VH-VL binders against Rho GTPase-activating protein 19 (ARHGAP19). Designs and how they scored, part 2

Target 1, 207 residues: Rho GTPase-activating protein 19 (ARHGAP19), of Gallus gallus (Chicken) (q5f3g0r98to304)
Amino acid sequence: MSLKRKEKGVVFGSPLTEEGIAQVSQLIEYLHKNLRAEGLFRVPGNSIRQQILKDALNSGTDIDLDSGEFHSNDVATLLKMFLGELPEPLLTHKHFHAHLKIADLTLFDEKGNKTSTPDKERQIEALQLLFLILPAPNRSLLKLLLDLLYQTAKKQDKNKMSAHNLALMFAPHILWPRNVTANDLQENITKLNNGVTFMIKHSQKLF

## First folded at step 1 (VH-VL)

Design cb4 (framework fv_cofetuzumab)
Fold by ESMFold2-Fast, scan of step 1:
Structure cb4 (fold): chain C 207 residues (1-207), chain A 118 residues (1-118), chain B 111 residues (1-111)
Amino acid sequence: as target 1 above (207 residues)
Amino acid sequence: QVQLVQSGPEVKKPGASVKVSCKASGYTFTDYAVHWVRQAPGKRLEWIGVINTYSGNTYNNQDFKGRVTMTRDTSASTAYMELSRLRSEDTAVYYCARELWYGDFDYWGQGTSVTVSS
Amino acid sequence: EIVLTQSPATLSLSPGERATLSCRASQSVSYYGESYMHWYQQKPGQAPRLLIYDASNRATGIPARFSGSGSGTDFTLTISSLEPEDFAVYYCQQYSEYPYTFGGGTKLEIK
């Protein structure tokens, strides 16, 4: 006779898997029901409740987010923590410089001189191609995440979170360089925030 | 409440320039692009261009290239559209509009009448 | 540039009737499952008002009697039961490419 135990998976801090995505999708589903919460993703939640949720996800324990034991801010913070604790960013290291180029893509005028005006259609096409070549788990989670953020931005009159505000909260958790320098942080932070803002605003076109 | 308030009516002679202002209130100005659209008496709406209020980057309709300049003042939450070398055909009501996501103009200014006559 | 043709130019109906307004694009404005078409209402002396975005979604505050449909090159705005305040000019607008363009308008007038 032996007792069978449920195998404990490590969800946080581990490489992204379809199983991990299934568990994190419960947080995303809950947040879709709470899009009107003021300061969603900006206002920090309770650290003790967040740790309880994190432990439950890591152990595969059933979670009832609608029990009233958890607040939207707890779940929102935990989602950001999950993304930021991935060993490789959701958008991947290898595509970091491509995203910077896409964010700062410009048009040339009729004289062949570079303008600072963004080329929206070319940015959309480039992002569609980058997302197509993402590993399937990354692409699946990114689609779920961008849809969540797009729907959150739509409720900004209630939640006070614009696409740009959400980009400020999420960009450092989904895209970071392999090697960090002071110059990279200063020069690239605005481009990354603008790039993620663009992804949120145009998320319906990118997949 | 979200409002876009434009400058008052203008009467100009051919060859002159006009600068229309659009003051935003009730939201974070730099979170939304501002577009400019005009309508000649009894005619359709005509898109002039867009300014990204955060970066200051602009794109102008080629029909206005070389004559239109769009700018903004983030401290005053105000967008500007200047049209030079005016012709009688430029007589129209000029609107500014906020872009919610992509091309969807959810709030408009009240319009600025510009009349070009000799 | 993409040319939008609206028909009819004028539509005369009575309150309570159903209105069907058409907008035809010179080339497809649908890509990757989305249709890049908006609808606006304009009353005399007023700025346009956003009614429908992305072909079929009602803008905030727009009554349920307004609906949009279509894809590719053919789009329709429907008002299921006209109210007196609905008699206005309606414009379609594409945003699939620059420059953004508007249709010539359909004037809805009381019969």
Scores: ipSAE 0.000, ipTM 0.452, lowest interface PAE 14.6, mean pLDDT 82

Design cb5 (framework fv_cofetuzumab)
Fold by ESMFold2-Fast, scan of step 1:
Structure cb5 (fold): chain C 207 residues (1-207), chain A 121 residues (1-121), chain B 111 residues (1-111)
Amino acid sequence: as target 1 above (207 residues)
Amino acid sequence: QVQLVQSGPEVKKPGASVKVSCKASGYTFTDYAVHWVRQAPGKRLEWIGVINTYSGNTYNNQDFKGRVTMTRDTSASTAYMELSRLRSEDTAVYYCARVYDSSGYWEFDYWGQGTSVTVSS
Amino acid sequence: EIVLTQSPATLSLSPGERATLSCRASQSVSYYGESYMHWYQQKPGQAPRLLIYDASNRATGIPARFSGSGSGTDFTLTISSLEPEDFAVYYCQQYSEYPYTFGGGTKLEIK
């Protein structure tokens, strides 16, 4: 498939645009055809091939990902790089603390005391609401990303990548705080990884 | 109201190509993928493939030996499926659908009315 | 590809009776506690209508008499008390992997 003509020509490191999403969606579609690759998103690709592909996407040059010139690991790594190089995380800075609170939602006992048991129904409802109020470009790309990760996790028997493994790879590339202390960062990393794991497992219900 | 409206019936000769359209309304076209499914008379449903309406990227069922091309027009909210090198066994009703899958919000499933394609000499 | 086998091919029953329809997959369509199996109803001249999604969840507007169960490779659609409008063809469909596949269908007909 040929790329749509780009107006500016820069995709990586720029604010999220409809044109940039169209370009990076090509990587996502390619990866859907390669879900059985062992260690997909964990095993790094070739840095030279990744740079060639990155340069092509930035310039709007047509590229045939199905040509056999690129490994699935090249495309997978480039997708992570794109998300991590966004000026603002895909899930946005302003929702960072909301995601931490959602990860901490637990059931209350008959006496009104907070328990340690996750309240999955409330977590799903809260995420649905947060995703509805995301900027349209962010919501569209997030939906594509979570679907890809969910489908990848479904092929765990072949690719050896669980939802939790994928969350470890992607959480730091889609959600980070504007400012945080060292102590908070360690605690927050665990919560974010668990939150993104939940998003991947329940992605069909979040949009 | 969500609706998928397909083009009218087609009669083609063996070796020709047919292009079926599917016009979406009542939702944001680019937020959902469009799937194509066919059903020959008295036979099971057969999945042809899917198009990402935002990017235009497709995954086609290899059983069609590369004869299927899917495209979309975002300004017209319309998806297209073109099947080339038609054979008599391609005679079927062709459906477009916004099916419940991992990209959709649960409980949403919408099908077009179907397009009858007859391949005869 | 995942092959879905439905049985029986035809089922002849009277209104008020219970119908049990089976769908077997050539490999598991369940992952992480979820089952990627749908059930559809199709009447002559109409597009398929979603009845059950993710093996056991009833789609919006579907009467309570319809229920789905099963996991892994074995799935069942049950209609607790048949109404005249329920006589149709029923298909199972997996979306666990590409290509998506459908079963051969079970035709439910009036005895």
Scores: ipSAE 0.005, ipTM 0.440, lowest interface PAE 15.1, mean pLDDT 83

Design ea1 (framework fv_erenumab)
Fold by ESMFold2-Fast, scan of step 1:
Structure ea1 (fold): chain C 207 residues (1-207), chain A 126 residues (1-126), chain B 110 residues (1-110)
Amino acid sequence: as target 1 above (207 residues)
Amino acid sequence: QVQLVESGGGVVQPGRSLRLSCAASGFTFSSYGMHWVRQAPGKGLEWVAVISYDGSNKYSVDSVKGRFTISRDNSKNTLFLQMNSLRAEDTAVYYCAKDQYDFWSGYYDYYGMDVWGQGTTVTVSS
Amino acid sequence: QSVLTQPPSVSAAPGQKVTISCSGSSSNIGNNYVSWYQQLPGTAPKLLIYDNNKRPSGIPDRFSGSKSGTSTTLGITGLQTGDEADYYCGTWDSSLSAVVFGGGTKLTVL
């Protein structure tokens, strides 16, 4: 009967918990086995299969992702949806302006290549400090996420997804301001994408 | 297994040229920055040059700028060092070495060199 | 002279511990990660420490690294005769746009 209290949890759209992290960690573990999929995180999955997976995660049901019933794109899209539906972004609202200032230490061109010499060690140190003061659940999931994205970018010869491409897909789902305006988003979107690109590329040094 | 094998060393007179090669195997060569490091007889390690994973960024020590050129052929998993206008002070064992962490597009970052070749000897004598 | 300064030699008996220092400036050790390398006679260098204090797979915990300000140290405990080698610190120098090594320290285990 103790299982009755946990038989129906709501994972999507709820505050981040250890139970929710355990459920979405199944998706991350599966994706590590499927890093070569072309357009991973860019190509949308099947909406019906995604809904089945979402319902299973929300119910606390164990998912057999190795059954062959699901494609890597289904799982990748669900991970993005989970992060974007959190009531507070994974990186938190309170750190939004800090991330913008850190991103200003690096200038990138339209392809995501650096156009100036960054203050790289200071950027790494600042991010390490910000990540240390994150709530434990946020820090735990962020570490898993950034490692996944780093490993995905390493396979870009197969999957065609660079760290910059992944940042374009994920930045809006892990960091946004509390009181957003269209003008604020427009001015900051490039800096956020550059900041997340830096986090992905240097993820091995950030934790 | 992960390994690097240098070749192309030899004995040459001052002012001549040599091209060193480094054959890589056991890892995805195109994903990693590659270094040349040299060591003169009885002396310490001296870094020579680095090339990014895609060949777009290169850095070299000032004493070899204009004389040495680092390059790579990712289709053949091979690193090169073209050495022109050789001087007696270029006499050394030349090692190729792999960066520990992979790639950074458009910018080099030093992470430590986790795999080294056994070296090839270059002797510049008159 | 090398950009990074190490003592030319250090010695101790088997089972003892030694610390090898490496001093630089803000353009190298102060603002960048440090690596340490071991070179046995007649062999290529081997990575012992990266990112100031991390060990690659297969390096025993007898080897440790630390960094404070513009200096870094390699610690070796439980010295063994097989530890006799030259040890080098290395890092990126932002002002030179180059990797720089220390002059090397010869460790003798007597």
Scores: ipSAE 0.005, ipTM 0.475, lowest interface PAE 11.7, mean pLDDT 83

Design ea2 (framework fv_erenumab)
Fold by ESMFold2-Fast, scan of step 1:
Structure ea2 (fold): chain C 207 residues (1-207), chain A 123 residues (1-123), chain B 110 residues (1-110)
Amino acid sequence: as target 1 above (207 residues)
Amino acid sequence: QVQLVESGGGVVQPGRSLRLSCAASGFTFSSYGMHWVRQAPGKGLEWVAVISYDGSNKYSVDSVKGRFTISRDNSKNTLFLQMNSLRAEDTAVYYCAREYYDSSGYLDAFDIWGQGTTVTVSS
Amino acid sequence: QSVLTQPPSVSAAPGQKVTISCSGSSSNIGNNYVSWYQQLPGTAPKLLIYDNNKRPSGIPDRFSGSKSGTSTTLGITGLQTGDEADYYCGTWDSSLSAVVFGGGTKLTVL
C-alpha cells in the first residue's frame, strides 16, 4: 500500500496549530536579535520581501532570516500580519469583556467612576488565571509574544518603542470582539491599549 | 536627559484666563500619562489633573472642573493646562509631572517633575 | 486640605533614624500603591519611593518605605543635614477618583 504524506498546511489565516507556532517562532527568535531597530513594529517593511517570507512560511520552506535578504521591519510586519489574520484573536473572543474589566483597574473613567482604582496585584492575578485557561497553543504563543514585546520596550532608548507604543501596534491584532457596534469600538480602544500595555510591562509575572 | 519645562505662568486678575505649557524632552512623550500638580504658597501638594498617554481620558479635581482643561499635543511633545475663570484660590506654583513606569510595569508615582511655573491671581 | 494624615514635623540628630507616618483609608492607601516625595526648599518634588517600598535609580538605601493596611511609613537612616526637606506621601483615591497627597512633614536635622 502507498501512503500519501500530509502536505504542510497554510499558516496565515488558518486556526492556530503547533506547526504554525513553530514557523512564527522563527520570526520571534530573529526579532530578539534585532531589538535595537528604531521604530521596530511601527515602521513598515518592504511588501515584496514580506510576501516572499509569507509564501515560504505557508509552504513550510525553511528561510535563513540571517541571510541579509530581509530587514527587521519585514519580519516585524509579518508577525503582526500573522496575528491579525487568525480567524479568532490570540486572546480569544470569549475573554474580550474580561480583558476590558481588568483594564478598568488601571484606567480613569471620564464620568468619574469611583470604582476605577489602580490595583496592580489584583490585575496580575486576574490575568494569570485568564491565561491559564487559554488553549495551550494560544498560551504558548502569547508567552513568546509578550516576552518579545517586553524585551523590545526595555530597549526603548535605542528603538524608541515604549510598551504603550507596542500596545497601540498589537492590541488590534490580538484582541477583538466577535460582535461589535460602531459605538463600542471608540469606548473600548483606550481600555484595550492600556490593558495590553499592562500585559507587556508585567509579562515576566503573568506565566 | 529626561526633562520637563513649564511656561505660561504670570500675574492675572480674577476671572481672567491663562494657558500653561509643559515641554517634554529626552523620552517618548506619547507613551506616558501626564499630570498637573500645584502648590499654594506655604501649603502642600495638590493634584490638579491627568491626561492619558493618547489624550483620550482626562480627569481633574472637583475644584477646577468646568474651569480648567488639560490637553496634549504628542506631535510637539507638549502638555497644556487651559485655566479659565481664575480665582484667588488658584494661586500656586504649577508643576508638570510624568507617570512612572519601570521594567515591572506601570506605577502610581511621578518620577520626573518640571521646575514649576508661578500663577498669581490677584487684583 | 489633605486626605492623607502626616505629622506636621519631625526632628532628629545627624546619624539617627527617623520614621514619617502617613495614614489613610481603604479607598486610598489600603487598596493602592503608595509613593513618597522629597521637596527641598525652593525646588520641585523628587520621587523617593514608589510601589510601596521600591527606590528609583539614584536613591540611596538610607530611604525605605513600608505599607501595612491603611498606613504607610517612610524610614530614613543615617540622617544628614541635606535631608532637611518636606516629605509627602501620595496615592490614588478611588472614592474621590483623584490622586491625593499627605499634608507634608517638615524634617529638621538638629
Scores: ipSAE 0.000, ipTM 0.438, lowest interface PAE 18.7, mean pLDDT 82

Design ea3 (framework fv_erenumab)
Fold by ESMFold2-Fast, scan of step 1:
Structure ea3 (fold): chain C 207 residues (1-207), chain A 121 residues (1-121), chain B 110 residues (1-110)
Amino acid sequence: as target 1 above (207 residues)
Amino acid sequence: QVQLVESGGGVVQPGRSLRLSCAASGFTFSSYGMHWVRQAPGKGLEWVAVISYDGSNKYSVDSVKGRFTISRDNSKNTLFLQMNSLRAEDTAVYYCAKDLEWELPYYFDYWGQGTTVTVSS
Amino acid sequence: QSVLTQPPSVSAAPGQKVTISCSGSSSNIGNNYVSWYQQLPGTAPKLLIYDNNKRPSGIPDRFSGSKSGTSTTLGITGLQTGDEADYYCGTWDSSLSAVVFGGGTKLTVL
């Protein structure tokens, strides 16, 4: 009985939606074609071109990224902005402390004492479980993002971006606590960066 | 093409030292963990040691702990194994191997051709 | 002694199928992913299977892997004379905090 509503979509700064993921997937698909760009995700693009692209995505306008109008740096920066402008981080507030605990998982010795050696397999298993309980939209976008970053890191001889460099760029845009303070970020920044580095390196096993 | 070339093997008396080198090419050496795996004559494979991409994390089997030290020089794309207090049971072909991904259980996607270490009186 | 147990040898004719077993315990195969390596006479080992059942680029689909409980199996179909080699299973052992390998299986193609 109800008529379907037609309305303008808003992508940036809004809660994650299927429409938003479809629009952002276009950026990710384009970036897979441009993995060799030096400083990808580190070097900022042109702010005017980024705003034009952002406005087009917000309006639901069909975009031809291969037209030559946009550069890889514009698209890379816009992807980071999208993730950072979500009202809740992609990995969610709920799992923030779980990610810190997973980063601290280490092997136990024969006597049952905790060692300093990372327990990589338990870290992978814990991340697999956390990702399974993410909302479906978050899990889908995270899988696309981590594969993009993994493929980018594999081309670091061309683009000069290691998994760790990419983690430095993305960690603060995909995971932050509900009540952010400078001290909380500073204290945990190394763990977050190491955790995201681990996710990038092992992305092929996490889903 | 990924290539790993080991050197530094030889014949030494028990209690002496040797330093093995592995020259890497064809991949971004500084992005991958590296391993040493050995094989005694007519025997199977035995994992020896691992080093992370940046050299900050190292691990070795108990039988060589305190005697062998793994290290790397990323500026020269070279992996090393310093072997001190050598014993007859250390006699083997030593392979350097590239980590496929830095994760347990560790996978060795490329191997060098090996360098022979013989410890005999 | 090897921590993982493999048969010392296996043989089959060209074109046939062969299966190589590898048995361990809960501290290794039971709780960890498994790899398989091929070593041709006088050469270095080559990765055939990782993550229990995945093949690296360049490994033909004649090679397959599987894991069940504390055991893993390498399957080779359409055997060729060039498959004559030693085969090793490998994984992480949580109790030893070390990579462990099977004792190796010599495949003879009759």
Scores: ipSAE 0.000, ipTM 0.443, lowest interface PAE 16.7, mean pLDDT 84

Design ea4 (framework fv_erenumab)
Fold by ESMFold2-Fast, scan of step 1:
Structure ea4 (fold): chain C 207 residues (1-207), chain A 121 residues (1-121), chain B 110 residues (1-110)
Amino acid sequence: as target 1 above (207 residues)
Amino acid sequence: QVQLVESGGGVVQPGRSLRLSCAASGFTFSSYGMHWVRQAPGKGLEWVAVISYDGSNKYSVDSVKGRFTISRDNSKNTLFLQMNSLRAEDTAVYYCARDYDFWSEDYFDYWGQGTTVTVSS
Amino acid sequence: QSVLTQPPSVSAAPGQKVTISCSGSSSNIGNNYVSWYQQLPGTAPKLLIYDNNKRPSGIPDRFSGSKSGTSTTLGITGLQTGDEADYYCGTWDSSLSAVVFGGGTKLTVL
């Protein structure tokens, strides 16, 4: 079961903590310096270098990300892995259906371009409320993540990553239901991608 | 008090270059997208270009693409429009305008008074 | 020709109501929020309406906006001589990746 999450006594795969957020914040800080990298978050990087970084973060070992030994793609992929390996998604299981309903307030085309936003203010207000009632660690990391993705999308002329492209990469790693069937996931994947696209584009207003 | 003050306009011959500046004050310039909008004598408004808050993302109207370059210096609160290969049809008043945020708004809550560019021989 | 279509002029008497139309397509008005700008003679444009129907601080409630499908309208009630101006609609065009304006409507208050 690829979607099943297991509990472990390490940073990766463990419930979200302030200590874990501090470790992952180092990756986010590095990525802010590398927003122009083409295919950032899409191109997978090197699995061996990613494992070295993962092991260092799990053990609390200091690593100089600016040493030139790592590519931005390695760090970007590791951030996605961290989020996807959480036992509960960053946005939580209980808010899954609320996010689907909110996503229906904005329509997007297949390229992720906004086609209509008849109720932008209501969608923003609903997301602000959902984010306020998140556990504090989840809200803190979500704010850091959405700001990173917003800044990445603003440089899409350099990195080729639109808010929609980033949503395709991140939605499955930050939001999934507790009980899932192949049909449930298939029916809702477009709504999830659109919802996360909206979160990225409007992130500056959501906190 | 938000203020936008354009400068650098003048009379130039076809094929020459001109650089417009817009000095911003009264707000955190680095937090806003900025636009250039022009208006030919007796004509309507024509959008020219936009630059994101950090200068990394830019769009311009096709008729000026490859000739005009929008840029900004956030340390000096200044917006620029570098205009190369000027043509008679570029004759207009050029306005600097503030976007609320480039990604969602695309409306201009504050405008400068404009600077006049005349391309003639 | 402008991408958005407005009537070139409208006229009415003081105290009356006037409506200025602006027509586009699905790539602009149909899928995006619309703004309206007032340009008094010899001055820079001023934001009058944003997000289809919202007024900035300082804009009286005599001014209103509405959007339906690929068209939008600016309504002005209780016309005053000081309302004589050119009015422009504006929005993002998704196909052009550009802000587009209507050709402008000259309002004469006789």
Scores: ipSAE 0.007, ipTM 0.468, lowest interface PAE 10.9, mean pLDDT 83

Design ea5 (framework fv_erenumab)
Fold by ESMFold2-Fast, scan of step 1:
Structure ea5 (fold): chain C 207 residues (1-207), chain A 122 residues (1-122), chain B 110 residues (1-110)
Amino acid sequence: as target 1 above (207 residues)
Amino acid sequence: QVQLVESGGGVVQPGRSLRLSCAASGFTFSSYGMHWVRQAPGKGLEWVAVISYDGSNKYSVDSVKGRFTISRDNSKNTLFLQMNSLRAEDTAVYYCAKGEYFDWLLEYFDYWGQGTTVTVSS
Amino acid sequence: QSVLTQPPSVSAAPGQKVTISCSGSSSNIGNNYVSWYQQLPGTAPKLLIYDNNKRPSGIPDRFSGSKSGTSTTLGITGLQTGDEADYYCGTWDSSLSAVVFGGGTKLTVL
């Protein structure tokens, strides 16, 4: 693809860069100040205000999110849009099937015996290894994202958003297969949601 | 393996103080959130307080706010509950309970101590 | 009253099946994982079910859990006299910023 380089770069719809992460980190910083907002990431924002923010980030224009012109819902929706518009998901196509296997109910222990409980320690270790081998930009943004979602879940008393609710909102925006049938997508939805829930809940141990 | 042993309970008059301790072993104490749960005689379970793995976050039920303080000493693998201005309604068995997380966010307690009895009576 | 509602008692004969219900709201059971605890007379509670339907090691498969909407149930099959206990459901309540429990259900195996 014939994309021309710019000082601050194009943020939305382009490959992930350190410059792009710096721009989107402004959204994450703002959201950390607004964790109490009820329905955060669930309630959509205003499309016009979202477009203004998107255009500003794409052009590298500085914008004052604390001006009062924007609502937390605008910023939250734009963060989801950014992740979903990446040409490759944040967690990468390469690791899609690994995440499905980690998220699957492991009905068998390391000896091959049936068990009703997943090995959470092994799941944490597997995720730590997958995250360690992610490209540096992906790992950096993932760490920021999972910390934001973990802190959001900690304020669920105010915002009404559990780790599971947040996973429902974010899973389809950070992990998707390169090619998929309708059947594959449907069967994997629950697994992906459970996997992302686990990542949010244990985020402080994954890096 | 995992053990939680409470101590410090007793009989005390209203308005007095008690300090409960919970000695933890068999897991990395500094990696997990810890809780106090109480049970009045013949009644159900009531969650009292939680402290995160590093002590940075604390939450408690409204009925004990300003009177009870949860704390921990990770170097000694010990959880504490300082109970001031005790009332008759605080009479209960107090259980030390390990959270499934290192933080305040919790859906279940994977291990419980045997409990220590606190009786507030005149 | 407890935030989560359980029947105060349930009874059945040895070898039978029993189910214990627990109902709440969207701020607790509806949006969070549920756990169940068994408390034998004079003892501390013991984790029986976590994450809605998972059993810790050492818990027999005759104990099961399920969740639907804002309600959850504990199922016990092949009842034994040693199952006589109080059973509590528990979860996080996002409105209260607190762990909440059901009022408890006393199981009597007659």
Scores: ipSAE 0.005, ipTM 0.466, lowest interface PAE 12.0, mean pLDDT 83

Design eb1 (framework fv_erenumab)
Fold by ESMFold2-Fast, scan of step 1:
Structure eb1 (fold): chain C 207 residues (1-207), chain A 121 residues (1-121), chain B 110 residues (1-110)
Amino acid sequence: as target 1 above (207 residues)
Amino acid sequence: QVQLVESGGGVVQPGRSLRLSCAASGFTFSDYGMHWVRQAPGKGLEWVAVIWYDGSNKYYADSVKGRFTISRDNSKNTLFLQMNSLRAEDTAVYYCAKDSYYGSGEYLDYWGQGTTVTVSS
Amino acid sequence: QSVLTQPPSVSAAPGQKVTISCSGSSSNIGDNYVSWYQQLPGTAPKLLIYDNNKRPSGIPDRFSGSKSGTSTTLGITGLQTGDEADYYCGTWDDSLSAYVFGGGTKLTVL
């Protein structure tokens, strides 16, 4: 009977599993080899090649990403799609307001002055605690994702993608509200982008 | 254990340039901000500049803005200070110091032994 | 010249207690945590106190820090000849976007 309950094939749009993480980790490993690509995660890939990759991952088929058949933009776009198609965001719905509170501790922009309190250290401590209580699959994938984005931002002289630019691309794919008005969402998205920027910049300290 | 070793100091004429280096070991260099602090002969400590862990943000003391440039090479665990348009008042021992975090400037937990820069004609 | 104000010198005998003051404003000491650094003659500075009153590993409990408003104080009890050094307070200044030090206090052990 246990065999009848096992479905091995559907990765995209399904709840997060160890098998699904293993499949998606192939995309992350490939992207680590292509960090210098200009506009990585910003420039869209080819929809036909992306669908071929998606179908292969859903079927559990091994793909040679180093074959030269796929562009880094294809793989980058597919990773974003995977995260955005999860039934529940990677950071979870229940932690949405906690992330907004933590983001509020950053009382300055990249060009602004620091606040008078050590808010950034408080943000690190709060995020460490919040990540510790995430479900194990979510925490594992989040660690892989934030490391990838951190390494990408370190190559911004080549790829032109700052931590803030990456946050703009990824924030709506890893955390979204369940019940919010359009105007309320607009304000919250700005705070969320700042929060995710902080996570990327400090990813090495968060786990 | 944490070690910071400065080099590149020397005697230079006013208006010339000099580049200082700081070799770091014993910690994950790319995770921490780095500072330069100087001390003129017989005088107190004067902060010069900080660079964040990833090089994305830099701050300078007003006395060196436009003349000095802080940079880092995380692949070589090395911090740099490019000093242009040097003046007699830049004469000092230059210390490399590790930020307690990413470059937030909370406190400086480890210091190198310093390298001496003398600007004289 | 310095943003934070310290007395230029202080002196005491072995075994005595000494305090070194450091005064600033709301943009530095008032709103931020303060550190103290010890510089022995001919050596690089060493972190002595951080977060107003915490000691790094290896710093004896004879050294203490405190903060009140826009001022901070370093306390040294059981003074030893090896404590003869220059002491600097330091903190971040929000208005300058810079780390700032006091002018330094020379402790002489008589």
Scores: ipSAE 0.000, ipTM 0.438, lowest interface PAE 16.7, mean pLDDT 84

